VHH binders against p49116. Designs and how they scored, part 52

Target 1, 238 residues: p49116
Amino acid sequence: EGPLLSDTHVTFKLTMPSPMPEYLNVHYICESASRLLFLSMHWARSIPAFQALGQDCNTSLVRACWNELFTLGLAQCAQVMSLSTILAAIVNHLQNSIQEDKLSGDRIKQVMEHIWKLQEFCNSMAKLDIDGYEYAYLKAIVLFSPDHPGLTSTSQIEKFQEKAQMELQDYVQKTYSEDTYRLARILVRLPALRLMSSNITEELFFTGLIGNVSIDSIIPYILKMETAEYNGQITGAS

## First folded at step 26 (VHH)

Design rd11
Fold by OpenDDE, last read:
Structure rd11 (fold): chain B 238 residues (1-238), chain A 119 residues (1-119)
Amino acid sequence: as target 1 above (238 residues)
Amino acid sequence: DVQLVESGGGLVQAGGSLRLSCAASGFRFSEYGMYWGRQAPGKGREWVSGISGDESYTAYADSVEGRFTISRDNAKNTLYLQMNNLKPEDTALYYCATHEYSGRPEDYWGQGTQVTVSS
């Protein structure tokens, strides 16, 4: 059995919508987020171990971890996306376009805390200077998590996760031999992903595009989507 | 059009062996993961085993691990399932499926081949 990930899985290139508007509107944000989501899902399906699982298992895994994968993607693509600018725009839209008088104080707090968590997570990853290999392995560890409810073949999933962890360890030891505790510093960031609400993420990044359709419901379609479909303008002319 | 045709099923005694085949056509076979599923009477469809397009990874349900072996011949566009030490609970209609990307949410399935294991 070969390695879980290859060099082809390290490449994670997000193409942003063009041109970038002077004002980041909801459509631009949603399209950018959608491209990242699609890229993340298609990255997953490019993994041989993922291909070896059944459709139901694959769908269940992605449904369980899409928010975590997406968040890792945000961190990884933060510069390309101008994430800080996007988040600022989201905050502005929440203040200006959303009828704040219809939102409870508690809800506003929840949303703002979520944005803060996202920013802090991405900042922490940037501070650690996580490279493409490390991101790939972290995403694999997140993807092949056996601890989600309702999963089948959890023993197989666990084996894949262990493989990802082992390969990450080997990579870190080889590449960062002078930093004995780098692996630990990286792995301790993963719990932060579980603190983030998928519902709030969906609301912040996808409401303008998906409408009343949930990410959960479209995951099977994304997994079967042609790669070329999201390489072009999603909201524009293909 | 994607087509999957299963064969090799039959009646065997407990402890016996069968080798299933799935002939695939209508898509780039080697580019996609393939897997076997089965459906016993009165039960839902169950995943049995899968294999990646490049053959580098295989996976098995716990119930068949160590007894079944999945393989493929990309040159022949054929998927195989070697089933050893068969048990009565393995009795089911066995389906071949593909992860081929067609824009529809469901995978393609064959018509299935019947495997019956007598006690």
Scores: ipSAE 0.856, ipTM 0.934, lowest interface PAE 0.4, mean pLDDT 92
Fold by OpenDDE, fold request of step 28:
Structure rd11 (fold): chain B 238 residues (1-238), chain A 119 residues (1-119)
Amino acid sequence: as target 1 above (238 residues)
Amino acid sequence: DVQLVESGGGLVQAGGSLRLSCAASGFRFSEYGMYWGRQAPGKGREWVSGISGDESYTAYADSVEGRFTISRDNAKNTLYLQMNNLKPEDTALYYCATHEYSGRPEDYWGQGTQVTVSS
């Protein structure tokens, strides 16, 4: 078989809503997050190995890892998104709820810690200066994770993950030959992704847009969305 | 409209072989992944094998790995499943499905072709 990823899978360009408002409102944040989510899911669709799996398996994989993929996307697109500004805006919006005593102390702590984890993760990735190829392979490793509960065909998924790992290793050895431990430094960042709550991520980035609809419930629709429809959403958003 | 028509099923003895075909129409066949599924009596539908649009990747369920081979002819808009060393537990209605994007969360699939493997 050929490589798991091609150069076309390295491209990951997020288009932000335009124009950027002076004040980052909930709509802008949710729209930006939605575009990143769509981009991440459609990126997965573009992988031949992903296309070779069944619908149920594909959906289950994405449901299991969407938060990790989204977080990697945040890190990769942090500059384009002005992520620090977005996170600050989210905190400011939360302050209204805090001042109104709408959240328990424990919940406030939990949410703030999550925001901190997101920022720290993205900062750590920036410090490592992760390139587009490395991000692509990391996303593939996350996508083809066989250890999620309830998955079928785990042997096949594992093979794809191993392929991603091998290609990442080869790439790092070739591109960063003088940095012997770069691969290890990159891979040790993956556990941080699984410490982050998908529910909190959903609440922070998507509640204003999708209301009570869960990301899990819309994933099948995103995966089956036409490219033209996606593009229409991008161009139609103000 | 998307249409998938399976054929090639039948009765075969254990250890025998069959080749299934799926004729596809109504969509850009080569642009989408395809897969075979099956449903045995009293059991749920299960994924059997899949192939990418560009034919570069194939995948198999553990139960059929090494025995079944999926392939496609994009020029003929046809999907194939070569089934060797068939076992009684392979008895099922076999259907083909597409990852074609239509706004529906479910993939399209055909009516299926019956495969019966006798002991």
Scores: ipSAE 0.857, ipTM 0.935, lowest interface PAE 0.4, mean pLDDT 92

Design rd5
Fold by OpenDDE, fold request of step 28:
Structure rd5 (fold): chain B 238 residues (1-238), chain A 119 residues (1-119)
Amino acid sequence: as target 1 above (238 residues)
Amino acid sequence: DVQLVESGGGLVQAGGSLRLSCAASGFRFSEYGMYWGRQAPGKGREWVSGISGDDSYTAYADSVEGRFTISRDNAKNTLYLQMNNLKPEDTALYYCATHYYSGRPEDYWGQGTQVTVSS
């Protein structure tokens, strides 16, 4: 078999809504997040190994890991997205809700901690200077995770994950030969992704746009969406 | 309209072989992953094997790994499944499916071809 990922899979270019408003409203945040989500899902679709699995399996994998993929995408696209500004805006909106006494103290704490964890994760990835190849392989590793409940064909998924891990290892050894522990340093960041609540992520980034529709419910549609339709969504939302 | 037509099924003794074919039309065949599924009596549909659009990757369910081989001919818009060392447990209606988007959340699949493996 050929490599799991090619150079084509390293490209991960997010197009932000234009123009950027002076005040980042909920719509801008949701649109930006949606574009990242769509990009991440379509990236997954472009992987031949992913194409070789059944639709139900593909859907299940993405449902299980969309938050992790999204978070990795946030980290990777942090500069283009002005993520710090987006998060600040989210906090500002949250503060307004707090002042209006719409949230319990416990919920406020949970949400603020989530935002903190998200920011810290992205900062940590920036400090590690993770490159496009490493991001691609990390995404593949989280995508082909066999340890999610309810998955079928776990042995096949595991094989794909192992291949992603091996290719990452080879890449790091070749590219960063003098940094013996870089691979380990990168991989130890993955557990942080599992600590992130998908529900809170969904509330922070998507509630204003999709309303009562869940990310889980739209994933099958996103995965089947044609590229032209995706581009149309980008154009329509601008 | 998308059309998938399976053929090649039949009755075979345990240990025997069959080769299934799926003729596809109505979409750009080479651009999409394809897969075989099956449905045994009294059971739900299960994924059997899949292949990427560019024919670079294949995948198999554990139950058929090493016995079945999926392949495709993009020039002929045809998907194949070579089934060797068939077992009674392989008895099912085999259907071809595509990852092509049709505006519906469900997969496109054909009417299926019956495979019966006798002891």
Scores: ipSAE 0.885, ipTM 0.950, lowest interface PAE 0.4, mean pLDDT 92
Fold by OpenDDE, look of step 26:
Structure rd5 (fold): chain B 238 residues (1-238), chain A 119 residues (1-119)
Amino acid sequence: as target 1 above (238 residues)
Amino acid sequence: DVQLVESGGGLVQAGGSLRLSCAASGFRFSEYGMYWGRQAPGKGREWVSGISGDDSYTAYADSVEGRFTISRDNAKNTLYLQMNNLKPEDTALYYCATHYYSGRPEDYWGQGTQVTVSS
């Protein structure tokens, strides 16, 4: 078999909504997040190994890991997105809810901790100076995770994950030969993704746009969205 | 309109072989992953095998790994499934499906071809 990923899978370019408002409003944040989500999902479906799986498996994989993929995307696109500014804006918007006693003390703590964890994760990735190839392989490892409940064909998924891991290892050895422990340092970041609550992520980035609709429920539609439709959205043509 | 037409099914004894074909039309065949599924009487649809658009990757269900081989001819817009060492439990309606993206969450699939494996 050929490589799991190609150079085409390394490119991950997020186009932000234009124009940027003076104050980041909920709509801008949700639109930005949606574009990242769409980009991440369409990235996944561009992988030949992903194409070789069945519909149910594909959907189940994405449903299981969308938050992790999204978070990796946030880290990768942090500068382009001005993520720090977005997170600050989110916190500011939450202040209104706090002042109105719409959230319990425990929930406020959970949300703030989640924001902190997101920021720390992104900072840690920036500190490691993770490149586009490494991000691509990390996303693939996350995507083809066999340890999610309810998955079928776990052996096949595991094989794909192993392939991703091997290719990452080879790439790191080749590109960063002087840094013997780089691979380990990179992989050890993955557990942090599992600490991220998909529910809180959804609330922070998507509630203003999708309302009561869950990301889980729209994933099949995102995966089946035409590329032209997506492109139209990012260019502002639609 | 997307069309998928399966052929090659039939009755075969256990241990025998069949080769299924699926003729595809109505979309850019080589750009999309294809897969075979099957449905046995009284059971739900089961994924059997898949292949990427560029034919670089294949995947198989554990139950058919080592016995079935999926392939495609993009020039002919045709998907194939070579089934060897068939077992009675392989008896099912086999259908071809595509990951063609059309804004609908459902994949496209054909009407299927019946495969019956006798003991």
Scores: ipSAE 0.815, ipTM 0.917, lowest interface PAE 0.5, mean pLDDT 91
Fold by ESMFold2, look of step 27:
Structure rd5 (fold): chain B 238 residues (1-238), chain A 119 residues (1-119)
Amino acid sequence: as target 1 above (238 residues)
Amino acid sequence: DVQLVESGGGLVQAGGSLRLSCAASGFRFSEYGMYWGRQAPGKGREWVSGISGDDSYTAYADSVEGRFTISRDNAKNTLYLQMNNLKPEDTALYYCATHYYSGRPEDYWGQGTQVTVSS
């Protein structure tokens, strides 16, 4: 077998909706987030190791890790997205909901804590200046996680994750040979991803979904979408 | 339209070998991952082995690793499963499947070929 990822899997180019509105609104935030989600799912299904697994396994893996992939995508694309501005707009919207008595105090606290955790994660990744290769391998490590509940074929998934870890180690040692602790500093960021709540991510970035459809429920459809339709969702051209 | 036709099944004594074939048509075969599944009587379908479209990666269920080998011939649009050291618990209807991205939420499956392993 060759390397787990090729240069085509390192490219991760997010295109923002145009034109950018004078003031960010729910529609712009949801469109931006949708593009990132579809880009992340397209990335995952393009991996040969992923293609070698069965449909049930693929769906289970993505259901288990979509929020982690999305969060890594937010960190990677934070400048292109103007993520700090998006988060500020979301905080302002939450203040309106408090003034209109639309959310419980416990929920507001939970959501604000999640925003803080997300900001801290993105800041820590920016301070480390994580490059595109490192992001690609981190995404592969979270995608091929064998310890999610309900997975089958965990032995094969573990082998793929170990290969991603080995290739990341080799890349970091070759590319950052004089930074002895870089790999360790990168890897200690990963547990924070497990603390991110999928339902809060949906509330923050996918507000206004009609019929309360969760990302979890649409993953089987996203993974099997025709490539042309996929590209339309990523660019918003459809 | 997508067609997947399995062949090569039959009755074989334990310890024996069979080679399954799956003829594929109706999509660009080499661009998509393929896999084999099986279903024993009264049981759900079980993923057995898969292979990427570019043939660069293969994967196997624990129950068959080391005994089964998946391969594909993109010039003939054919998927293969070489099954060695067969055991009675391998008795099942074997299906091939494709990840072909058609917009359908479920993968395409063939009708299957029966493999029966006598003890």
Scores: ipSAE 0.799, ipTM 0.929, lowest interface PAE 0.7, mean pLDDT 88
Fold by ESMFold2, fold request of step 28:
Parts: sequence; C-alpha cells; structure tokens
Structure rd5 (fold): chain B 238 residues (1-238), chain A 119 residues (1-119)
Amino acid sequence: as target 1 above (238 residues)
Amino acid sequence: DVQLVESGGGLVQAGGSLRLSCAASGFRFSEYGMYWGRQAPGKGREWVSGISGDDSYTAYADSVEGRFTISRDNAKNTLYLQMNNLKPEDTALYYCATHYYSGRPEDYWGQGTQVTVSS
C-alpha cells in the first residue's frame, strides 16, 4: 500500500459565498459553514483507505468525528472565512437574544464557553503555523479513530490511524528537521477537539439550514451526494 | 442502470478455495470503491473486504485477513474475491457493493452468490 494521503488530499480550498453581504447574517454564516462541512465530508470520502471500508463503517466514522473535522476546517480556513468576523457576528446575535429573552442564561454561558474554546484552538493552530500537510494528517487521525462505541472494523480503522500518525511523524521530521518538538506540540492540541460540542456547533453555524434535522441524520446523504450536485452547491454556479 | 452480478459460489470442503467475481455496469467502475459483504443464516450482514477505486488500498475483516484477497480489474469492470483456506464459518451469501455516489443514501449491491463450506 502507498501513502494514506496524496497531494490531492492536501488541497483544501474553501470558496466563500459571493457576494459578501454588507452585514453578515445567519444565512451567509450558515451557507459558509455548509460549504466547509461539505468540503470536509467529501475530503473524507476521497481517501482510498476510507473507500476500502464498508458503508456502515464510513457513516459511523463521520458521525463520530464530523465536529472535529469541521473544527479543524475552521482553524485551517480561518483567514479565508474571516472567522473572527463571523464569530463577532454570532456574539452580537447572542447578546441580542439575551435582550429579547430568547435563550436561557445557562445556555448562553455554555455557548460562550464553546466560542472561547474554539477561538483558543484556532489561535493555537495559527501560532504553531500548521501547514496543509499537517492539517490533512490531523484530519485523517481524527477520522480514523477506533475509540468510538459501536464501531465495526475497529482493527482496520486502528491500522489506518497508525499509518496517518506515522506519515505525520515522517513528514514533520523531514520538513522541520531542526524542530525536535514540533510533532509533540501539534499532538498535544488534539484532545481539545473532543471538548467541542456538536450540538452547540449546529446552533452556532447551522440554525438556518435544516430546521429540525441534525447534521448526524444528514451525513449518509452528504456522503453519497452526486459530485455534480456538490460542485454546484460549493461554487454557487448556475 | 447500476447492476452488480456475483458469480463463483458453490459447495467446497473445509480448507478449499473459491474465487468470486462481481461484474459491474451502469457507472464508471474505476472511480469508486467496491466491497464484499456476506450474510450467514441467523446473522446480520457483515462487511468482508473492500478496495479503493484506484486499487491503491484494500481492507479486510479480522475473520478473513490472510485467507481472502480482494482485487479488481478496472478494464473489465470486475471485482474479485479469492477465498483460500475456507472454514465452515465462511458459509454465507456473498454480495458485492459499490460506493457509487448516486445521491442515494444506500449503496447498490448485487443479489449475491452462495458459498457453502462443509466440514
């Protein structure tokens, strides 16, 4: 078997909806987030090792890790997304919701804590100057996690994760040969991804997309989306 | 129309070998991952082995690793499963499936071919 990832898996180009509205709104934020979600899930399905697994395993893996993949995507694409501007708009919306008595104080505290964790994670990744290859391998490590309950094919998934870890190690050692601690510094950031709440991510970024349906329930449909339909949605061409 | 037609099943003694084939049509075969599953009497469906569209990656269930070999011939639109050192526990209906991105949430699979391993 060859490398787990090829150069095509390193390319991760997010195209933002255009034109950018004069004032950011829930629709623009939701469309931008949806494009990142679709890009992330279609990135996953393009991996040969993922293609070698069965459908139930594919769906279970993505259901378990979509929020972690999405969060890595936010960090990787923070500049092109103007993520700081999006988060500021979300904070303003939350403050308006307090004034309108639409959300409980406990819920708002949970959501603000999540925003702080997200900002901290993205800033830490930027300070480490994580490159596209490193992001691709981190996403693969997160995707091929054997630790989720009810998962089938666990030993095969573990082998793929170990391969992703080895390839990341080899890449870092080769590319950053005089930075002995770079791999350790990168890996110590990963546990923070497990602290990100998928239901709060849905609330922050996806409230205008689906109504009553969770991201978890639409994952089988996204994974099997025709390439032409995906391309039309991600580019906005018609 | 997507069609998957399995063949090569039969009755074989324990320790024997069989080679299954799956003829595929109705989609660009080389672009999509393919896999074999099986369903034994009284058991649910079990993924057995899969292979990427470009043939660069294969994967196997623990129960068959080292004994079964998946392969594909993209020029002939055909998926294969070489099954060696067969055991009675391998007795099942074997079917092939495709990851073809049709917009359907469920993968297409064939009708299956029966493999029976006697002790």
Scores: ipSAE 0.796, ipTM 0.927, lowest interface PAE 0.7, mean pLDDT 88
Fold by OpenDDE, fold request of step 28:
Structure rd5 (fold): chain B 238 residues (1-238), chain A 119 residues (1-119)
Amino acid sequence: as target 1 above (238 residues)
Amino acid sequence: DVQLVESGGGLVQAGGSLRLSCAASGFRFSEYGMYWGRQAPGKGREWVSGISGDDSYTAYADSVEGRFTISRDNAKNTLYLQMNNLKPEDTALYYCATHYYSGRPEDYWGQGTQVTVSS
């Protein structure tokens, strides 16, 4: 088989809503997050190996890893998104909820810890100066993870993941030959993604937009929507 | 309207070969991944093999790896499945499917073609 990823999969350009408001309201945050989510999902479906799998498997994979993909996307697009500002705004909104006694102390702690983990992860990725190829391969490794419960065709998924890992290794060896341990430094960041709660991520970034609809429930639809529809969402066109 | 029409099934002796075809219409064929599934009597549908839209990547279930070969002709809007060294356990109704959105979240499946492998 050919390479798992091509140069076309390296491009990951997020278009933010315009104009950016002076005060980042919940709608702006949710819209920005949604665009990233769509971009991430459509990136996944653009991978030939992903296209070669069955629907149930594809859906299950994305359901299992959407939070990780989203988080990697946040890290990759942190500058364009002004992620620090977004997170600060989220915290401010949470503070309002706290003042209104809408959250328990334990829940507040969980949410704040999650935000901290998210920020820390993104900062760590920035410090590593991860490039577009490395992000693409990391996302592929995350996407084709065979260790999620309930997956079918795990052998095939594992093969895809191994291929992604091998290509990443080859890329790093070729591009960063002077840094012998770069690959290891990059890969050891992946476990942090598994420690992040998808439920909290969903609550922080999507509650204002999707309401009572779960990300899990809309994933099949996101994967099926046409590129034109996606573009329409980006441009705000109906 | 999306249409997937399978053909090429039949009765074959163990160790024999068959080549299935799936004629697709009603969507931009080359832009979407295609795959074969099968359903044996009394069992659920299982994924058999898939191929990317651009014909650059293929995948196989463990049970058919090395025996089956999926391919496509985008100019003819046709999907193929070459099945070699067939086994009785390969007996099933074989379906062609597309990842194209056909008005529902589920993939579109054809009517299927019966493959029966005798011992």
Scores: ipSAE 0.885, ipTM 0.951, lowest interface PAE 0.4, mean pLDDT 92

Design rd5
Fold by OpenDDE, look of step 27:
Structure rd5 (fold): chain B 238 residues (1-238), chain A 119 residues (1-119)
Amino acid sequence: as target 1 above (238 residues)
Amino acid sequence: DVQLVESGGGLVQAGGSLRLSCAASGFRFSEYGMYWGRQAPGKGREWVSGISGDDSYTAYADSVEGRFTISRDNAKNTLYLQMNNLKPEDTALYYCATHYYSGRPEDYWGQGTQVTVSS
């Protein structure tokens, strides 16, 4: 059997909305986030192993891991997105909400901690200097996680995850042979992804665009979008 | 319009073999993954096997691994399922489905073909 991922899956190019506003408003943030989300999901669709599973399974997998995929995407695209600036803008918007007494103290703490975790994760990935191949495999490992509740075909999913892990191991051994513990250092970052609340992520990045609609509910629609339609959106939307 | 038409089902004794076919039309067949599912009376739909658009990857449910083989002929827009060593528990209506996404919320599948395995 051929490799789980090919060089085509390593490419992960996010196109930001243009033009960039003088002030990073909620709309810009949400649009940027949406593009990343769409890119991530359509990336998953491009994986042959993903295509070999049933539609229900695919939808369930993406629903289970979209926050993790999105977070890895944030880390990977941090420079292109100016993530630090986006996060700062989000904090500023939150401060306005705080001043308006719209949030409880506990909620403020939760949200701020989430932002901190997100920033720290992305910083840690940058510090590790994760390359495109490693990101692709990490995303595959996250995508083909068999331990989410309600999944079917978990044995097959596990096999795909193992394949991703093996290929990552081979790649790291080949590319970074001098760094004996690189694989371990990379893999130990994955647990941090599951410490992040999908709900808070959704609120921070998507509320301004989708309102009360959940990411969970739109995932099937995103997955059913044609690539051409997606490309049209990223070129036409600002 | 997307059309999927299954054939090849029938009555077979335990240990026997069948080969199912699914003729597809209405979309770029080679660009999309395909899969077989089955539904036994009184039970829900069960994923059986899947294959990527480029025929580079296949997947199987545990219950059929080693006995069933999924394949496709992209030139003929046809999906196949070779079923060997059939068991009574394999009795079901088998349907083919596509990962073609037209914007519809529904999964595209055919009417199915009945497979009955007698003990």
Scores: ipSAE 0.850, ipTM 0.935, lowest interface PAE 0.4, mean pLDDT 92
Fold by ESMFold2, look of step 26:
Structure rd5 (fold): chain B 238 residues (1-238), chain A 119 residues (1-119)
Amino acid sequence: as target 1 above (238 residues)
Amino acid sequence: DVQLVESGGGLVQAGGSLRLSCAASGFRFSEYGMYWGRQAPGKGREWVSGISGDDSYTAYADSVEGRFTISRDNAKNTLYLQMNNLKPEDTALYYCATHYYSGRPEDYWGQGTQVTVSS
């Protein structure tokens, strides 16, 4: 077996909707988030180790980790997306929702706490200047989590995760040889991803899906989407 | 249309070997991961082994690791499963499957080939 990821799996290019509106709106935010989601799912299904697993295992892994992959994607693409501006626009929409009695004060508090945690995660990753290779391996570590009950391939998944960890270590030591603690600083950021709520992520970025169809329910369809249609979803073609 | 046709099954004594083949058509075979599953009578379908489209990665269920070897010939659009040191508990209908991105949420499966391992 070769390396878990190749250079083609490191490429992660998000293209933003055009034109950028003068005032960000729900449609722009949802389209931007949709492109990132599909880019993240395309990345996952392109990994040879993922392709070697059965469909039930693939679906279970992605259902368990899609929010963590999405959050890593937000951090990686925060500059391209102007994520701080998007989050500010979301906060403004939440304040308008209070005026119109659409959300409870307790829900607003929960959502604002989630936004704050997301901003702090992205800021911490930016301070470390996490590069594209490091992001790719972090995503692989998150994807190949052996923790899910009922998996029949747990031994294989654990070995793939260990390989991702080993390759990240080798990359960091080669590329950042004078930064002795870089690997440790990177890895201690991962537990924060488990604090991110998929329910709140759907509310913040996928407004049209809440209360009807969850991302969890469409994962099997996303993973099997035809390549041409998939590329259209990544670029937002309509 | 996507078609997967398994062959190579049969009756074999415990400790013996068989090689299964799966002839694939109707899609660009080399671009997609493939895998084998099996179903014993009265039991659910069990994933056995898989292989990536580029042949760079393989994976095996714990019950078959070290005994079975998956491979593919992308020039012939054929998936293989070499089964060595067969045991009675390996008795099942063996299916091949493809991850082919068709827009269907369910993978494509063949009709299967029967493997029976006698004591």
Scores: ipSAE 0.804, ipTM 0.930, lowest interface PAE 0.7, mean pLDDT 88
Fold by ESMFold2, fold request of step 28:
Structure rd5 (fold): chain B 238 residues (1-238), chain A 119 residues (1-119)
Amino acid sequence: as target 1 above (238 residues)
Amino acid sequence: DVQLVESGGGLVQAGGSLRLSCAASGFRFSEYGMYWGRQAPGKGREWVSGISGDDSYTAYADSVEGRFTISRDNAKNTLYLQMNNLKPEDTALYYCATHYYSGRPEDYWGQGTQVTVSS
């Protein structure tokens, strides 16, 4: 077999909606997040190893890991998205809701903890100066996770994850030969992704688009989106 | 329109071999992953083996690994499954499927070809 990822899988170019509004609003945040979600899932479907699996396995893998892929995408694209500005606006909105008693105390605590964990994760990745190749391999490791309940084909998935790990190791050792412990520093960041709640991510970034349906329900449609429709969605050409 | 037509099934003795073919049309075959599934009587569909569009990656269900080989000929728009050392539990209707990005959530499946393995 060839490499798990090629240079085409390293390219991860997020474009933001046209004029950035003077004040960040729900529609701008939702459109920006949707573009990142589409980019992340279409990245996954472009991988030959992913294409070699069955439809049910593909859907199950993405359902299990979409929030982790999305979070890696947020960290990778934090500057392009103005993520710190988005999170500050959300925090201000939550502080106003606390003053007006509009949300339960438990709900507010959960959301604030999630925002804090997301900020910490993005800061740690920025401090390590994670590059595009490293992000691509981390996303592959997260995608091909064999330990999620209900998966079939786990032996094939495990083999693909091990290949992603080997290729990351080879890349880091070749590219960062003076930094013996870089791989270990990178890998210890992955457990933080488990702290990210998909339900809270949906509320923070996908309000107004989700309605009464979860991202889990939309994933099969996103994975099968026509290439021409996908291109139109991320450029606004149609 | 997408069309998948399987052939090559039949009755074979345990330990024997068959080669299935799937003729594909209506989409750019080489751009998409393909796979075989099967359905035994009274059971749901089971994924058997898959192959990437550029044929750089293959994958197999544990029950068939080492016995079955998936391949494709992108010049002929044809998917193959070489089945060796067949067992009675391999008896099923075998379907070809494509990951073609149709905008619909379910992959296209062919009508299938029956494989029956006698004792």
Scores: ipSAE 0.787, ipTM 0.923, lowest interface PAE 0.7, mean pLDDT 88

